# VHH binders against o26223: the designs that were tried, part 10

Target 1, 191 residues: o26223
Amino acid sequence: MKLLWTSQHIKVTVHIDGKVSKMDVLEAIKTRRSIRKYQDREVPEELIDKILDAAMCGPSAVDERPWHFIVVRNREMLEKIPEVHPYGAMVKDAPVAIIVCCDSSLEKIPGFWVQDCSIASQNILLAAHSLGLGAVWTGVYPLEDRVEGIRRLFSIPEHVIPFSVIPLGYPAENPGTRDLFDPDRIHLEKW

## First folded at step 1 (VHH)

Design b33 (framework vhh_lunsekimig_d3)
Fold by ESMFold2-Fast, scan of step 1:
Structure b33 (fold): chain B 191 residues (1-191), chain A 123 residues (1-123)
Amino acid sequence: as target 1 above (191 residues)
Amino acid sequence: EVQLVESGGGVVQPGGSLRLSCAASGFTVSSNYLYWYRQAAGIERELIASIYSGGSTNYVDSVKGRFTISRDNSENTMYLQMNSLRAEDTGLYYCARSGYQTFDESYGPMDVWGQGTLVTVSS
């Protein structure tokens, strides 16, 4: 049996640091970058709690909220992730990773859990960024070998599908922001 | 075991053409995000062309219209067709595979690199 994270267990931390208090939603969206190099610093539990609260506040199809999260801080377990996820080499150097999972028993409408877990994953990335952390979404689903490897490594039941592995930490790189606005992709009234 | 092996480099005169090949083993080119980089003396390695699993391609402005990236799924090989070559195109050319399952294409670290093939454009 698992314990569910709830917002009532998360204390609002009052911080006066300008860096933490200054990032609005639009800024967070536009300046978030994938971060794959991390400082050798622990991420406080309170920040992980805030990130997971934000992840669970995303919209889901017919409010099914099928997501579950595994928080991995154990160094030996983090070092094993690249063995089952060949593109997750950076995970071994992260202080913590979050595995986003779908509990298929919570699915109310077939197939939308992928979108639900995508929203939860993006909210983790945005929340981490807003708190001064860096993260990257490494894909698990729909690759069968990664799904099974992660399931086996973390003893995930067969009705639960690992969706993404998101390492996070204090960033040790600054890639700058992307200029992606393309007006040719915007159509008025019709295609 | 995952590997990328380049071939097709050589010496060519300005205005000439070369086709570089990048043979993949241990994974399929059709289901991966693949890139060509080049490295000139004293300059950092530069991304010049990419091809995505769905077949979409992208090019840096300096090679757009002159270079064409493609793949042959049956041969599990990626190519770079280089036309109208200039002295500034001289360098080591590397093929690379990104961390395919990361959701940040342009700046994602490459997790597999070839050994490089030398292209020299000189008269």
Scores: ipSAE 0.018, ipTM 0.284, lowest interface PAE 5.5, mean pLDDT 84

Design b34 (framework vhh_lunsekimig_d3)
Fold by ESMFold2-Fast, scan of step 1:
Structure b34 (fold): chain B 191 residues (1-191), chain A 123 residues (1-123)
Amino acid sequence: as target 1 above (191 residues)
Amino acid sequence: EVQLVESGGGVVQPGGSLRLSCAASGFTVSSNYLYWYRQAAGIERELIASIYSGGSTNYVDSVKGRFTISRDNSENTMYLQMNSLRAEDTGLYYCAKHLSYGRTYKSPSFDLWGQGTLVTVSS
């Protein structure tokens, strides 16, 4: 059996500096790639606002919405991130980074904040891509030395857990699309 | 095989010292979060010291200044140096590797425990 998909284009408009995106949702999901090289170009505040709006629109367990976001544009602070996150070297070269955090005081269902913050992080990546930006998810939680390093660097309270650091900017690389569909991972009716 | 093996326990008088060893096989101590737990008779197992992949350490208040956690990356071994031992320090000492989904929630499916080594502080 061959899986055939036909899509209907949904016109998504973002009127920031006259920019219009005509990417459908499936195209956005399938063409998003991790971007680690950025142009030396500022990201407008309105685009960051759109990305954070999308991040907060994700589903969350019992609507707890435990997420908080730190927007980092200060070059000195961005340059310090690799000191506490060894695989975050690209962050120093990004014009901006978003730190996704969980405020544990907002948690209603124990442990589901990880799923909530994962959803928020993925929405950041997809929204950035749809707006012509590139981004990459760099992991913080559950690596305790990264959690504490980021907490200290950004004065994050003990009840707040930094989850991910997502640098973003206009892409300076163009990796090809991946064909990841694997029908052997699809089971009908039973395992 | 991934494994943790403790050694160095024994009988010591109050005020004495012991050094516990935790030998790791099947993974590298320098790239992992590792923990020392203690279980006294009639008391639940408690976390007493931890060392993170970057070398940062943490201790419970009752052992701060008395116990020191360290590792030797070339020997793939973690240590717990125990000084000024008290009767309350008596118990089984375990080294462990685990993932925590938060300070209040742990995932038992990724826990790796040693067999434990007995420390007795008495005559």
Scores: ipSAE 0.000, ipTM 0.109, lowest interface PAE 18.2, mean pLDDT 81

Design b35 (framework vhh_lunsekimig_d3)
Fold by ESMFold2-Fast, scan of step 1:
Structure b35 (fold): chain B 191 residues (1-191), chain A 123 residues (1-123)
Amino acid sequence: as target 1 above (191 residues)
Amino acid sequence: EVQLVESGGGVVQPGGSLRLSCAASGFTVSSNYLYWYRQAAGIERELIASIYSGGSTNYVDSVKGRFTISRDNSENTMYLQMNSLRAEDTGLYYCAADTGFEYSSDLHETDYWGQGTLVTVSS
């Protein structure tokens, strides 16, 4: 069964039976895995647009939203990423990568841009997964050699800090899922 | 081809010592974040020790002061020195490398694993 209702002026449709085709938020969070092998298949611009829209919807400190994104599809540029990010070998085989950056001129309070860009990066991973794509977050900040390498490679200005490189594509691997819930990490009322 | 090969496991009495080795090929141990994991019977595989490229080390509380992780860059080998061994240290020991500094949700996302070496602490 389906149910239509309006909640706070928003009309929603609810599937109240077990779903087999659409992924809800909890399912997306629990089943997302890092994907490093991709099909030889282009990702449509429309899907990238949806992913970047989701990336910008994350919370940020004092609503500073300092993120900027570079979308890389050029094969020669993708092939150069492993030279400045030695562990990013899978990027050269991906059809597209997103570089998450912080524009420090948009920062309202020092230091919180790291959390802001982390939230944007995780939203990219979840949105990609929900759309049938695979992705992996490869670390750039705070590794200074990687930061400067990526900056030089993509002509990123000094006031902008590259934070992560996220290759994505249609998955060519299917890792299993695992339940990571650990009740020993939950403390009631006090430590 | 990337390979991790563990050795040095065996049977030892409580209070004894063992040194595990993890020989790497196809990448350099000095440039990577490296781990020792333990898989005990009926228990999920757990991270027990790690070493970062800068030399910083971390240990799970149950092995602190007893186990030491190290590496020899010239031999491209990582080690786990295990002292004051206890029955609960029994298990299959795996070395692993995270070459990406990637954000990983679980152990299955580690880039490279060895095949494991068995340590039995028995009287």
Scores: ipSAE 0.017, ipTM 0.369, lowest interface PAE 5.9, mean pLDDT 81

Design b36 (framework vhh_lunsekimig_d3)
Fold by ESMFold2-Fast, scan of step 1:
Parts: structure tokens; sequence; C-alpha cells
Structure b36 (fold): chain B 191 residues (1-191), chain A 123 residues (1-123)
């Protein structure tokens, strides 16, 4: 199948709360925080679409792009996640969650799918933040009980591995920013 | 079976107006992400207007303020109202719907497309 358009022909303006929101890349990276408290407010489909588009733009080993995504808005399903993910209690209070998965049949180089899915997960967090949303990465892989619990709950096939669960919504908390720059971790020319 | 059928194309004079229709079957327009693409001779197809499941809209700069995308749930039809038409608006207009019922952009290569309707701006 041939795509009939290029990225140059797709122009989208993102509206947040009826307003255009802009954040440069460095600001987004430096100010993103894990958000676990959400407003009781729907996240528009267009924002989820933008986040997933950004998630798929990450690099992957040998361009294998093994990621698949499950978008969960159903309250009953969101409420069941903490039963199989003990550190995912905040998920039941989020308006939506994204489950990042790896389709192992797409893997070209053994083991690099973990890095691929980590990149996709981070892009989701950064994109959400840049759009005025809050999100948190809750770990699934490599914890066997969580992997199998999430697989059963969402009818995920045997060849697909759930990697992370990322609840997101409009933030109901502001933890502030962190100053994490440590020059002692930078070595010039040699260790 | 998902089908999209465009109509309303034709010849119109510069500065005139034209309304395109996109009749949908196999799904309901009221809750889906839907969009219009335009292809002029010798150039790639470009996204010109979209309507999201919640009703918000987006337009490419060249048509912003002149074109309006809308839908009619009772007719199960999406529309593109084109005003102040220019010679550069000449082209084939396609309506499209994502492969998934939720309108995810990651299915764009699998999207459902109509047959296209020709719009010619000339006298």
Amino acid sequence: as target 1 above (191 residues)
Amino acid sequence: EVQLVESGGGVVQPGGSLRLSCAASGFTVSSNYLYWYRQAAGIERELIASIYSGGSTNYVDSVKGRFTISRDNSENTMYLQMNSLRAEDTGLYYCARPYSTKGWSHYTELDYWGQGTLVTVSS
C-alpha cells in the first residue's frame, strides 16, 4: 500500500482548552513531571491522536517499530488495572490510559524491543506534557505477574508483550520542576 | 462494509462557492474522525480539513477562513463548504475515514477513501 501524502502536507494546530498551546523541546524535557492526580475532565480524541503520532516517531533498532498501543477509556476496565498492577492505583482515576505493547513478530534484532518501547513510552510522556496534560509511566515489563495480568485483562495475544501502562489526563497537581543537572557525571575526553 | 461516496464537484467561477458531500455507509459519521484531502495535477495529495469525533475542526492555512467542514447525523453525511474559491483550489477532492472506528492516525495507510470528486475553478 502507498501513502498518498507526506508529513509536509499534514498541518495540524493543537487546541488545549480552546487555546493553542506551545512548548519548546528543552522546556518540555526539563519541566515534565510524573502526574498521578487528574481532573474529572475528558481528554479530546485529537490530543490522544497527536500523542500516539509522536510515540511512533521515535527511533527503533533496525527500524523494526515493534510497538502497538491500546487506548483504554472504559471506566470498568481502568478500575481493574490496579488488581493486576499494584502500583497502578492512580489508573482507575484517570480519564484514559495508553498501554504500550511490543509485537514480537516485528522484532528484527533480539532484545532491542525493550529500548524501542521505552522510547515510545517517553515520547508519550513528553507529548502529553507539551499538550498541557499530565501522565505517568507505570512499569509492566519485565515483571512477569504484571505482564500476564495485563495480557489476560485486555486479551493480548501470546506474541504481544505489554510493556507499560500510562494513565493521562489534565493535571490536578503541580509538583513543580526539578534541578537535576550534575556536572560530576560529565567526563571530558576520558573517564 | 465501510464506504464513502463523494459528490458535489463541478465547474465554478473564481470567487464562487461549492458544497461537497461525502455519504457514508457501514459506520456513523457523528462520532468519527473524518477528513478531506485534495490532489491537484502533478502534486501529492494534501490534508485540507478534518473533523474530530468530538466536533472540533482543523484546516490547512491555504483554506482557513474559506472552507468549513461539517456533518449531518440524520443524513450520515460529511460536508465541505467552499467559499471564495480560487484557481489553485482546482483538484480532486477525497473524503476519508481512518481504518479503526476510533480515528487513530497510526492507521492512515489503511484508511478508507472515497472515489474523489473533481472541482474546477474557471469560467
Scores: ipSAE 0.000, ipTM 0.126, lowest interface PAE 16.4, mean pLDDT 82

Design b37 (framework vhh_lunsekimig_d3)
Fold by ESMFold2-Fast, scan of step 1:
Structure b37 (fold): chain B 191 residues (1-191), chain A 124 residues (1-124)
Amino acid sequence: as target 1 above (191 residues)
Amino acid sequence: EVQLVESGGGVVQPGGSLRLSCAASGFTVSSNYLYWYRQAAGIERELIASIYSGGSTNYVDSVKGRFTISRDNSENTMYLQMNSLRAEDTGLYYCATEGSDYIYESGTPAFDIWGQGTLVTVSS
């Protein structure tokens, strides 16, 4: 049987390209898209601070909160990321990127840092969208060549694992949203 | 509706040049991410070149400096200019694009749209 879906109307007010817009939480989740085209415009430090605050508010296994973040604005460093990340060419054009890392010394339960850093990465994407920015998650872990390339490039210690590289900027594209709800993937009580 | 058609493959001598074309329909080349993959005998399909909307490009080390990816927005076509060709460049060349932006990693293996491929043979 098909399930009926009803929305909650929790409102969030954001500035998008100088415009004030209202977006509830469900709308933010459903309208977020990967953005790989950015305006030639700097992202204010205050917006990055809000994004990182949101990233650190995610749940983590046994409250281990193993995430650390590197904020990259240096153009020469951004231009070197595609040399060690074969699918990161768009990072060259971004005004800023956030590298999500796991400090393994903070891990309390083996392996759960992957979920913790995934949650932080998704919160970055949602927070950016809610603030009128665009972002895309480019994968680093578990690909050994990318992990070591990013570690070397940013002088990351051996006990710290780079997890994702997320370029951010004011969007220069506006992809439409999709309806992805599939009731065939929902099983009541049992398979 | 969205379609990619490759052309320009053929037989060339070592040191020669070829220009591959990827004609797009149903979407705009200047506004999309486009990739060239190569599949050689006994080797898995590999990403050799990419171009993103802002003009950013990336190349695998084996072709860097010899191959150039570009776009002609007026013709809605992407190109791969191949210079100083070597026997190891022999393979089937595929054009690819993403039909969806819901890929958390840019240029991930799951592309929605692939072309039919064009064969390049470097004689020796």
Scores: ipSAE 0.014, ipTM 0.285, lowest interface PAE 8.5, mean pLDDT 82

Design b38 (framework vhh_lunsekimig_d3)
Fold by ESMFold2-Fast, scan of step 1:
Order: C-alpha cells, then sequence, then structure tokens
Structure b38 (fold): chain B 191 residues (1-191), chain A 123 residues (1-123)
C-alpha cells in the first residue's frame, strides 16, 4: 500500500535525448476534446499530482494564485455531485474528479480570481489529455445554486468559492478532431 | 442526416400523466448524452432531466420524483414519463442529444435538438 505520491525527478535534469517541440503543445491544444465516458479503471495518484502541478503553473493576476483543489475519489461523494449539479451526471461514472476553488483571502486584485481559476481549469484539461486521460469542465461559478450545493457537499468554508468540477478518467470515447479557426474574428490594427 | 422527433405532448389535467417520446435517426441513443429541456412562456429554456450512456440520470429539483427519463436502445428512442403534473409544468418540451455543452467549452460538442412538443396542464 502506497499512501503518498512519489517524485523520482525532483532535481533539475537536462535530457539531451529528449526533444521539446512547440508543435507537440499545439497538437495537444488542437486535439483535446471534452471526454464524458470513462473506463472502469483507477487513475494513479502520480498522474493526479502531475495534473495539479500543471494547474498551479498558470499565469495569475498579480501572482495571487488563489486556487485550491479538492481531489474526490470516494464513490459515495462522486455519486452525490449530480444531485447539486444538473449537468454533472457523468461525474458519477468517473473514477476521480477535481474541484477547482478560489480562496478569496488570497485575492490581491478584485475579480481576477475568475480568470485565475479558468486558467487552472484549462491546464487541468490539457495536462490530463497529454497524460492519456480524458476530462471535461463542468461549470459551477457563477451559478449560485451550484456554488452553494458544492460548498455544502464538500464542507467548503464561506470564504472559498467552488469554481468548476472536472471529472477525469481513461477515455472510453474518441470524438475526433475539430477545425475551429474563424478569420472573421481577427481584426488588424483596428476594429 | 441527424434528427430528433418529439411526440406525446397534449392537454392534461392537474395530477395527470403524460409520456413524451423522442425518436432519433442518424445516430444511436445508447452512445450519447440525452436530455429534456422545458421552455415556459417568457422564461429561458431550462434543463429538466438527463441520462448518460452509462445509465446515470439527473433531474432538476422541481421535477425530481415526478418525472422519469429513460431510453429504449432497440427503438432508438428516449422517453420522459411525467406524473403528478402541475400547472407550472406547462411549456414546450425539447429533447436533445449529443455531447453536453459547458459554459467554458461551447466550441466542443454536438447538440442535436428536436422541434419541441407542447404540454399544457389545464387550469
Amino acid sequence: as target 1 above (191 residues)
Amino acid sequence: EVQLVESGGGVVQPGGSLRLSCAASGFTVSSNYLYWYRQAAGIERELIASIYSGGSTNYVDSVKGRFTISRDNSENTMYLQMNSLRAEDTGLYYCAAGQLTSYWDRSEGYDYWGQGTLVTVSS
């Protein structure tokens, strides 16, 4: 039984054999899809820790980094999420979910915590995809009923705001790729 | 061509029951997220019931215990069984299928919609 995440490469290492490619990052961004069907397989703690590390590496307004994360693996708790989140039925079928929260006591500039938590949520989705997992962002904030429902369900303090619920697992679907580029939304020099 | 066709709407007295059907063509109900929306006059369309491919269901509190969403994979059809109907249940009912849209990922997902079926719970 291993109770804690293990890091094997905490030291700075230079891998001359490994190639870092900007196109690999672009490919990840372009091929990430919302995944709502999961295999009946556990997600290793090591992968969750890598995802959370990536989540905390996002840019943050005035470096306030107000995000906190709740990792939910308990089946009973996962099964209760759809009771307070109308669009969260798929969470019941996921092996794990991450709840992204804002600790308002860490806020340095009013209102930017929404952007900070959005960035953290997107990094979770991209990191999951890069590690062979599937995930989907289900919205909590700014819908007051969902915010209060999730708060009560997970005993979240009043100064902490639940922002999103992201179920994760090994994907049991492959929706394919989309081409979304729209040049009409790009304006040169002026509107 | 992907289509959803609703049927079963009509006029019913308070306390009565209705079963709505949503027949799908061009895709399979067993492999998709399926949901029912309701739109009352002057009010935004709201999600009232959903069923995922794994069989998990969800209901808005106002219909929980009264409405049941189900599907028949052999008929490629989704149903909404409505019991103990109230005046406030009056509205246009839409079935929808596909990937669930989120407030932050609307660029993904393929939501297919029916044309709606009217349910009137008589005064």
Scores: ipSAE 0.000, ipTM 0.167, lowest interface PAE 15.1, mean pLDDT 81

Design b39 (framework vhh_lunsekimig_d3)
Fold by ESMFold2-Fast, scan of step 1:
Structure b39 (fold): chain B 191 residues (1-191), chain A 123 residues (1-123)
Amino acid sequence: as target 1 above (191 residues)
Amino acid sequence: EVQLVESGGGVVQPGGSLRLSCAASGFTVSSNYLYWYRQAAGIERELIASIYSGGSTNYVDSVKGRFTISRDNSENTMYLQMNSLRAEDTGLYYCARYEDTSGLFSQDGSDYWGQGTLVTVSS
């Protein structure tokens, strides 16, 4: 019934032999939107496992892979996140949130953990979207008060830095898609 | 305050033309990505046309060659010129600005919509 995933211009189809074609990556990238309203419906553990597997597949500076993840399903803990994150109000209404962290003891090259954790965060958003879920990246690092608030709330040790909080669930809103290609931002050979 | 106000809708015969206007306040049309959406009774909302900060445009296949999106920076207004109108073009037309915020400084997802303008194509 829901084999046609998308708008009239972007489609996912099932082959006649019953096999699903591999997900169109460009379609997933172009149609992902920040989702802040969630259905009152549990996200299966199996989907979270798939999302975290995808998160760990990103490129990483000198293959340091410094990321750690906290999976939060406890309603009382989700309700406390807005107290330490001024723009995380939607987190209390999500069935689950993932906190992306950097373990600084795994860092091989100073400063590149920010890029590593950004890549992991984006992979979470894309994987969630590909699985029929919605998510939003709420920023933690480099805002000192948010970093320390999240650290204290989740007992994160000093050598670990919370980077982002990503609530996710089945979407209760549909903002549609955008086409953001702007050729004026592309320069050939030189600026 | 961010605001979008549509105008220019009305009743027109098949083959006719209309120009819709979207007057913006609280931001500049030249520095934003803006869209026209159409919603007909019993039909899902459809993105019809978009314009980027650099001036490039995009159209859904059903209106390509018939509709033209443009903007006037001095009037801070976006337009949709509709030619060769068909009965199937009947609907409520909205202008919109999307924001995909990371939650750094915003609690709510931000789509800014006008109130819509009705286009009826009938004989």
Scores: ipSAE 0.013, ipTM 0.281, lowest interface PAE 8.6, mean pLDDT 82

Design b4 (framework vhh_lunsekimig_d3)
Fold by OpenDDE, second read of step 2:
Structure b4 (fold): chain B 191 residues (1-191), chain A 123 residues (1-123)
Amino acid sequence: as target 1 above (191 residues)
Amino acid sequence: EVQLVESGGGVVQPGGSLRLSCAASGFTFSSYALYWYRQAAGIERELIASITSGGSTNYVDSVKGRFTISRDNSENTMYLQMNSLRAEDTGLYYCAAEYSDTFYGSEPLNDYWGQGTLVTVSS
């Protein structure tokens, strides 16, 4: 049994048999941080499967479920991502990355795919955190240069839009704590 | 060479005030979001205030109403006015800068860091 300390003194217990202690959803949300440094350790496929399962559990507009996922473990490909994504430097250091994409042919209502893929991306981050992994959302859409860069790199069809690149790994940093609650952003009944 | 240099730290009594400064050089200051962090002894570093390149500010609840973050792009300097200081405000205060981008989803990368300035609030 290995104990991993996450931010805000949360203990994530990773069992040798691959079982991870569960945290409640509010804890996961509140303690999640972007992780950009990773251990030299492979992420088991079963954890990726769980993360992808979570990614597909979010709502979507009229249940269109437009998302697709590219799982990237190839070192050469991971190392090329920073060339087309200026804020993707950490991807080359991750053992795995998930590219979230939208198949526009599945879109039922125009424009909602961004929300759908955002929900999927956030679920990936939360699931990863709950499983003792670190991840970061590196935005691709709507920046055209990044979209086209990722498209070319991974031979993504024109009707499919890369949305985000999410590197994943066991965390090798602790970014500290943040309190993001702001009552000034809450309006009662009207603005 | 990029530099962030904090100043203004010191010893103050509870209820007192300090004004921290972060002088920046070596990068296009006006294009960066700026942040104040602090780290108390035995406690993890925490983000306490931010100001975007456009001047929008955000505060953690513990400093809201007491601290004010501001920036002067003409002087390449960020400030933190700290009023009504408390013992729990004691710590090393860091300034950080990050290039402003329009992309979604990433928390502050903190491209550049200062060395910190010490604030001690004690009777």
Scores: ipSAE 0.009, ipTM 0.254, lowest interface PAE 9.0, mean pLDDT 87
Fold by ESMFold2-Fast, scan of step 1:
Parts: structure tokens; sequence; C-alpha cells
Structure b4 (fold): chain B 191 residues (1-191), chain A 123 residues (1-123)
């Protein structure tokens, strides 16, 4: 794929072979891998918008949809994330990261916001993969030091809980897929 | 396919030094947290040192100040410099890598272990 020209609002891309790869849902789920190495390429805003649209389409407990998202493109801010997330070193090399947050004021049923934000995080990973990008979920909640570190770094209000930091970009690595199906974990009719 | 190969073990006198190496292939080495474990006869493997993808290190108290973990991403190799060795340091030393699809970021890869390298500290 070759990028012809771009502006903040308009981007044009031409594929060298003239074709676009398509992936069904099962293929996307089975072939998605954590990607921690990225090409030195900007991710278009249009792709981030599609990813965030997909993030908000997950099921949510009593439809509370407590999700808020911070999109981080600023290099200085990306470089500071590893200071508060000990296993987030790859974030500083990503062109963009999405921080998934829970606005606790939107919570209708105690505790289910964790499931809601997990669903949003996984949808980000799947949507990124389907669009030819790579991403990795770096966990924040429930680790107190990471939660407070991210909160302070991004001026997140006390009623909002940072849940995950997801760097993403065009992949510069290609790990193979895993065969994880284990029939011994399936019980018919009863335990 | 992930492969981890430890080397550098041997027999050394108390107070001596050894440098262990862990050569890795089959994954993007620079992106992974890496670990040294040791196992003495009759006990389970103990995590002794770790290094994150960003270079932050951690050590079990018994080796702090004596052991130094490091990584060379250009050579896909992790090292453990062991100084002031004691008889209690005797054991098989294993390297391990972080699970590639973990979202926690500090759990070692139980399925990605080397075969181990033997360190014997004796007079």
Amino acid sequence: as target 1 above (191 residues)
Amino acid sequence: EVQLVESGGGVVQPGGSLRLSCAASGFTFSSYALYWYRQAAGIERELIASITSGGSTNYVDSVKGRFTISRDNSENTMYLQMNSLRAEDTGLYYCAAEYSDTFYGSEPLNDYWGQGTLVTVSS
C-alpha cells in the first residue's frame, strides 16, 4: 500500500496490487495478535474514528455504556506513559494510543463497568486488526499504581477510571497465529 | 516458533562470577519482558530477575546487589551477570519470555522456556 497524499481531513491511498484484503469475523478473532512494534507511519484520523465507532458497539450492562476514550498522538505524552506503566515501553514508539476510561457517573450496576470496558478494549483490537493495523492491550485497572499514574499524567478526573492503554500503528512484526482450541474445557449438559 | 537457549553455566568457587546468556528466536525480542528463573533440586522454579521491554529491572532480595540482568536487542540476547556467588545460588537457570497476548504485562511465558543451564557453586 502506497499513500499518495494526505491532509488532516483528506487521505488518498493506492494499493500496489489494486486489491483490498477482506477478513471474516472468525478469521479476525483467530488471527488477531498483540503487536508491539510499529512502522514509522501516521495512522489516519478516519481509521481511528472507525475503531472508536466499533469500540462503542459492544454490549453493555443495562446499556450503561460508561466508556470514554482519550486519543493520544503527542510524542511527549506517549514517551511519558512508560514512566507510569512499567510494561508499556512500546507505547513511546507507537504513532497513536487510545486510553479506555470508565466514567463512573454513568454506572448503573456496580462492577459491570469492568466487563463493559473489556468489551470496548477487545473491539478496538479487533477493529484495528481488520483495518490492517496492529495493537496491544496494556492493562491499567485494577493495578492501583498504574491507575493513578495514568490519571495524573492525562489529568483524568477522580470519577473517571483509566482501564487500558492501547497503542496502535501499522505492524512492523508478524507473529504467527495460535491454535488454542482445547476440547477438554467444554462440558456437555453439566460440569 | 519460539526458541530460548541458555548458556554460560559452569562450576565456580564461592565468591566467583559467571555470566549467563539467553539467545532468543521466533518472536520480536525487543517487545517482550524477559525473566530469569532458577530451580534447585526438589523445589519449584523461582523467579530471580526480570527486565521489561523498556529496560526496567527487578530482583528477588537474595540476589539484589550481586546479580545484574541486561538485554541486547540487536543480538536477541538477554544476560545475567552473577557476582559474589554463594553455594545457595547452585541450580538450573532458565530464561523465559512474556506471554505475547497477555494484557497484564508482567506474567512470564510458562510455555516458552529454555532447557536450562547448570550453575554449581562449590569449593
Scores: ipSAE 0.322, ipTM 0.700, lowest interface PAE 1.4, mean pLDDT 83

Design b40 (framework vhh_lunsekimig_d3)
Fold by ESMFold2-Fast, scan of step 1:
Structure b40 (fold): chain B 191 residues (1-191), chain A 123 residues (1-123)
Amino acid sequence: as target 1 above (191 residues)
Amino acid sequence: EVQLVESGGGVVQPGGSLRLSCAASGFTVSSNYLYWYRQAAGIERELIASIYSGGSTNYVDSVKGRFTISRDNSENTMYLQMNSLRAEDTGLYYCAKSTYRPGSFYKQTYDYWGQGTLVTVSS
C-alpha cells in the first residue's frame, strides 16, 4: 500500500507559475527554535528517514562523512539519558532521540569530524523543523563524562565517539522567532 | 573507504550447509542496517535477510528457519548461516549496507554492495 502523508508544520504558500511551495529554506532557518516540550504523539519512521537523509547531505572535510546515527525510541533508554547528561532532562519526555556519532575509522583529517558532526546535527534540527517537528541539540562532545556515559548506556564501541543527543517530537511549546540580523558584524573587503 | 567483501560460496548438495561471510571496512557492523541479497539467473535481486543495529533480524519466508544472519563486532564481519539448502537457493549472494531500514520511502537504493559470492546447490 502507498502511504500518503501531509506534514503538520508551519507553511509558507508561494504561487510561482501556478505552483504552491512548502516552507522556504530561509524561512526554515530563521524560524527554527530549540524545542524542549513535546506532544504525546508518535513520530513516523518516514519522517525520521527524511531527517537522517538530510543529516548525511552535509559537507564534510575531504568527503570523510564520519557520521553514524542511533535512533532511540525505547522509553527505558530515553529515561536513562538524563542520568549521564545533566542538561538532557527533556529527553525522557521526547518520543524519539537521535544520537549523532563519529566513526573514527572513517576520519581522514584529524579533528575535522567535530565540524562534520556539527553540520549533521544542525541539518537534523532544520529538517525536523521543516517537517513540523521540534528538536534541541544537547551537547555531548567534548565533555568526557558525557561522552563515556552515553557510550556505556548505548554500547557504543571505543572507536566511535558520541557527539550530540537530539530529542525530537511534535512541539508542545512555541517560543516565537528571533530577529538576529546585525549589520555591524559585516565588514566589507577588510575588517 | 567503505568496502564489503563476501566469501564462503561454493557447490553443495541438497540438504547441505554453507556459511557466508561479509568482511566490512570503513564502518562498524554493529551500528548499521545490514542485508543479504541473492540474485538467481533471470530473477531480480531479492532481499533474503536483514539485521538492524539493535540486533533484530528479518527473513524472507522462503528461508525462515533455514538461514540465520549474525555479526561478530570484534571481527567487523557479518555472516549468513545457510542450512537445509535447496536447488532454488542457487544464486549470487550479496551483502549490502544501508543507512535506512528496508522499505524506506525516501531512500530507494542501498549505499554499498559487495562483489557477490556464488552458491550452487546441485547433485
Scores: ipSAE 0.000, ipTM 0.092, lowest interface PAE 20.2, mean pLDDT 82

Design b5 (framework vhh_lunsekimig_d3)
Fold by ESMFold2-Fast, scan of step 1:
Structure b5 (fold): chain B 191 residues (1-191), chain A 123 residues (1-123)
Amino acid sequence: as target 1 above (191 residues)
Amino acid sequence: EVQLVESGGGVVQPGGSLRLSCAASGFTFSSYALYWYRQAAGIERELIASITSGGSTNYVDSVKGRFTISRDNSENTMYLQMNSLRAEDTGLYYCARVPSYKTGWYSKDFDSWGQGTLVTVSS
């Protein structure tokens, strides 16, 4: 089944006990949590397609759009990620992971690719949550041993920089709600 | 101008120790992450160790537990303490402050401002 890569395929929906519910954008942002425990259940290709469409919709510096994505479903490859990423133990238990990469040949403004890839990573987390999935951002860049470890595992060329590894799956945990609004961090007109 | 000057290399027997220094000038030292790279004969340059402005450290697996990276912001100097040296540690050691996307592991796009300091481990 081949799907089109368009924003019209992205919906604010959540699967809850077999039901599909609509979630608004602010609710998605406020209720998204890092999920590190996953059900032993495949994630449909359609949902991965929708998540990657959302990832590419983020703003990028001077519209450079430097992102490339590797979708990893192979169990043996997922099990090798913790060997090169000490905080990536949960990846071996996920049904799928997305590796966010920067193609440095597409960079138009030096250094802004980090922001571009951060935005793409956050959009993956939000899109996954809106579709009833759980995900967590595991950091690769700027730790060069992790960058090189991931590069070797996935045959990533020298001009491409692995930025983050994001395992995804149907959540097997519910960490609950956080209230993070802090008015002391808001300054009116001046510091 | 920005300058990084490596020193402290030499000839040692296996199991010996050396302390490398990287003296920096021309920039706000305390604000930058700093890196030690090694160039060995027949091998591309590789990142050996890093230290962030906040003092967090990282090492390639082959040197973990043997090498210690540190910095002295008051003297604008970074160090690499090398213990239990092995023949495979032989090479030119360079220090750098560039972001990893410009250098990378085994990268040929290496922005070092020093000529390196030679470490030879031989019996």
Scores: ipSAE 0.000, ipTM 0.088, lowest interface PAE 18.9, mean pLDDT 82

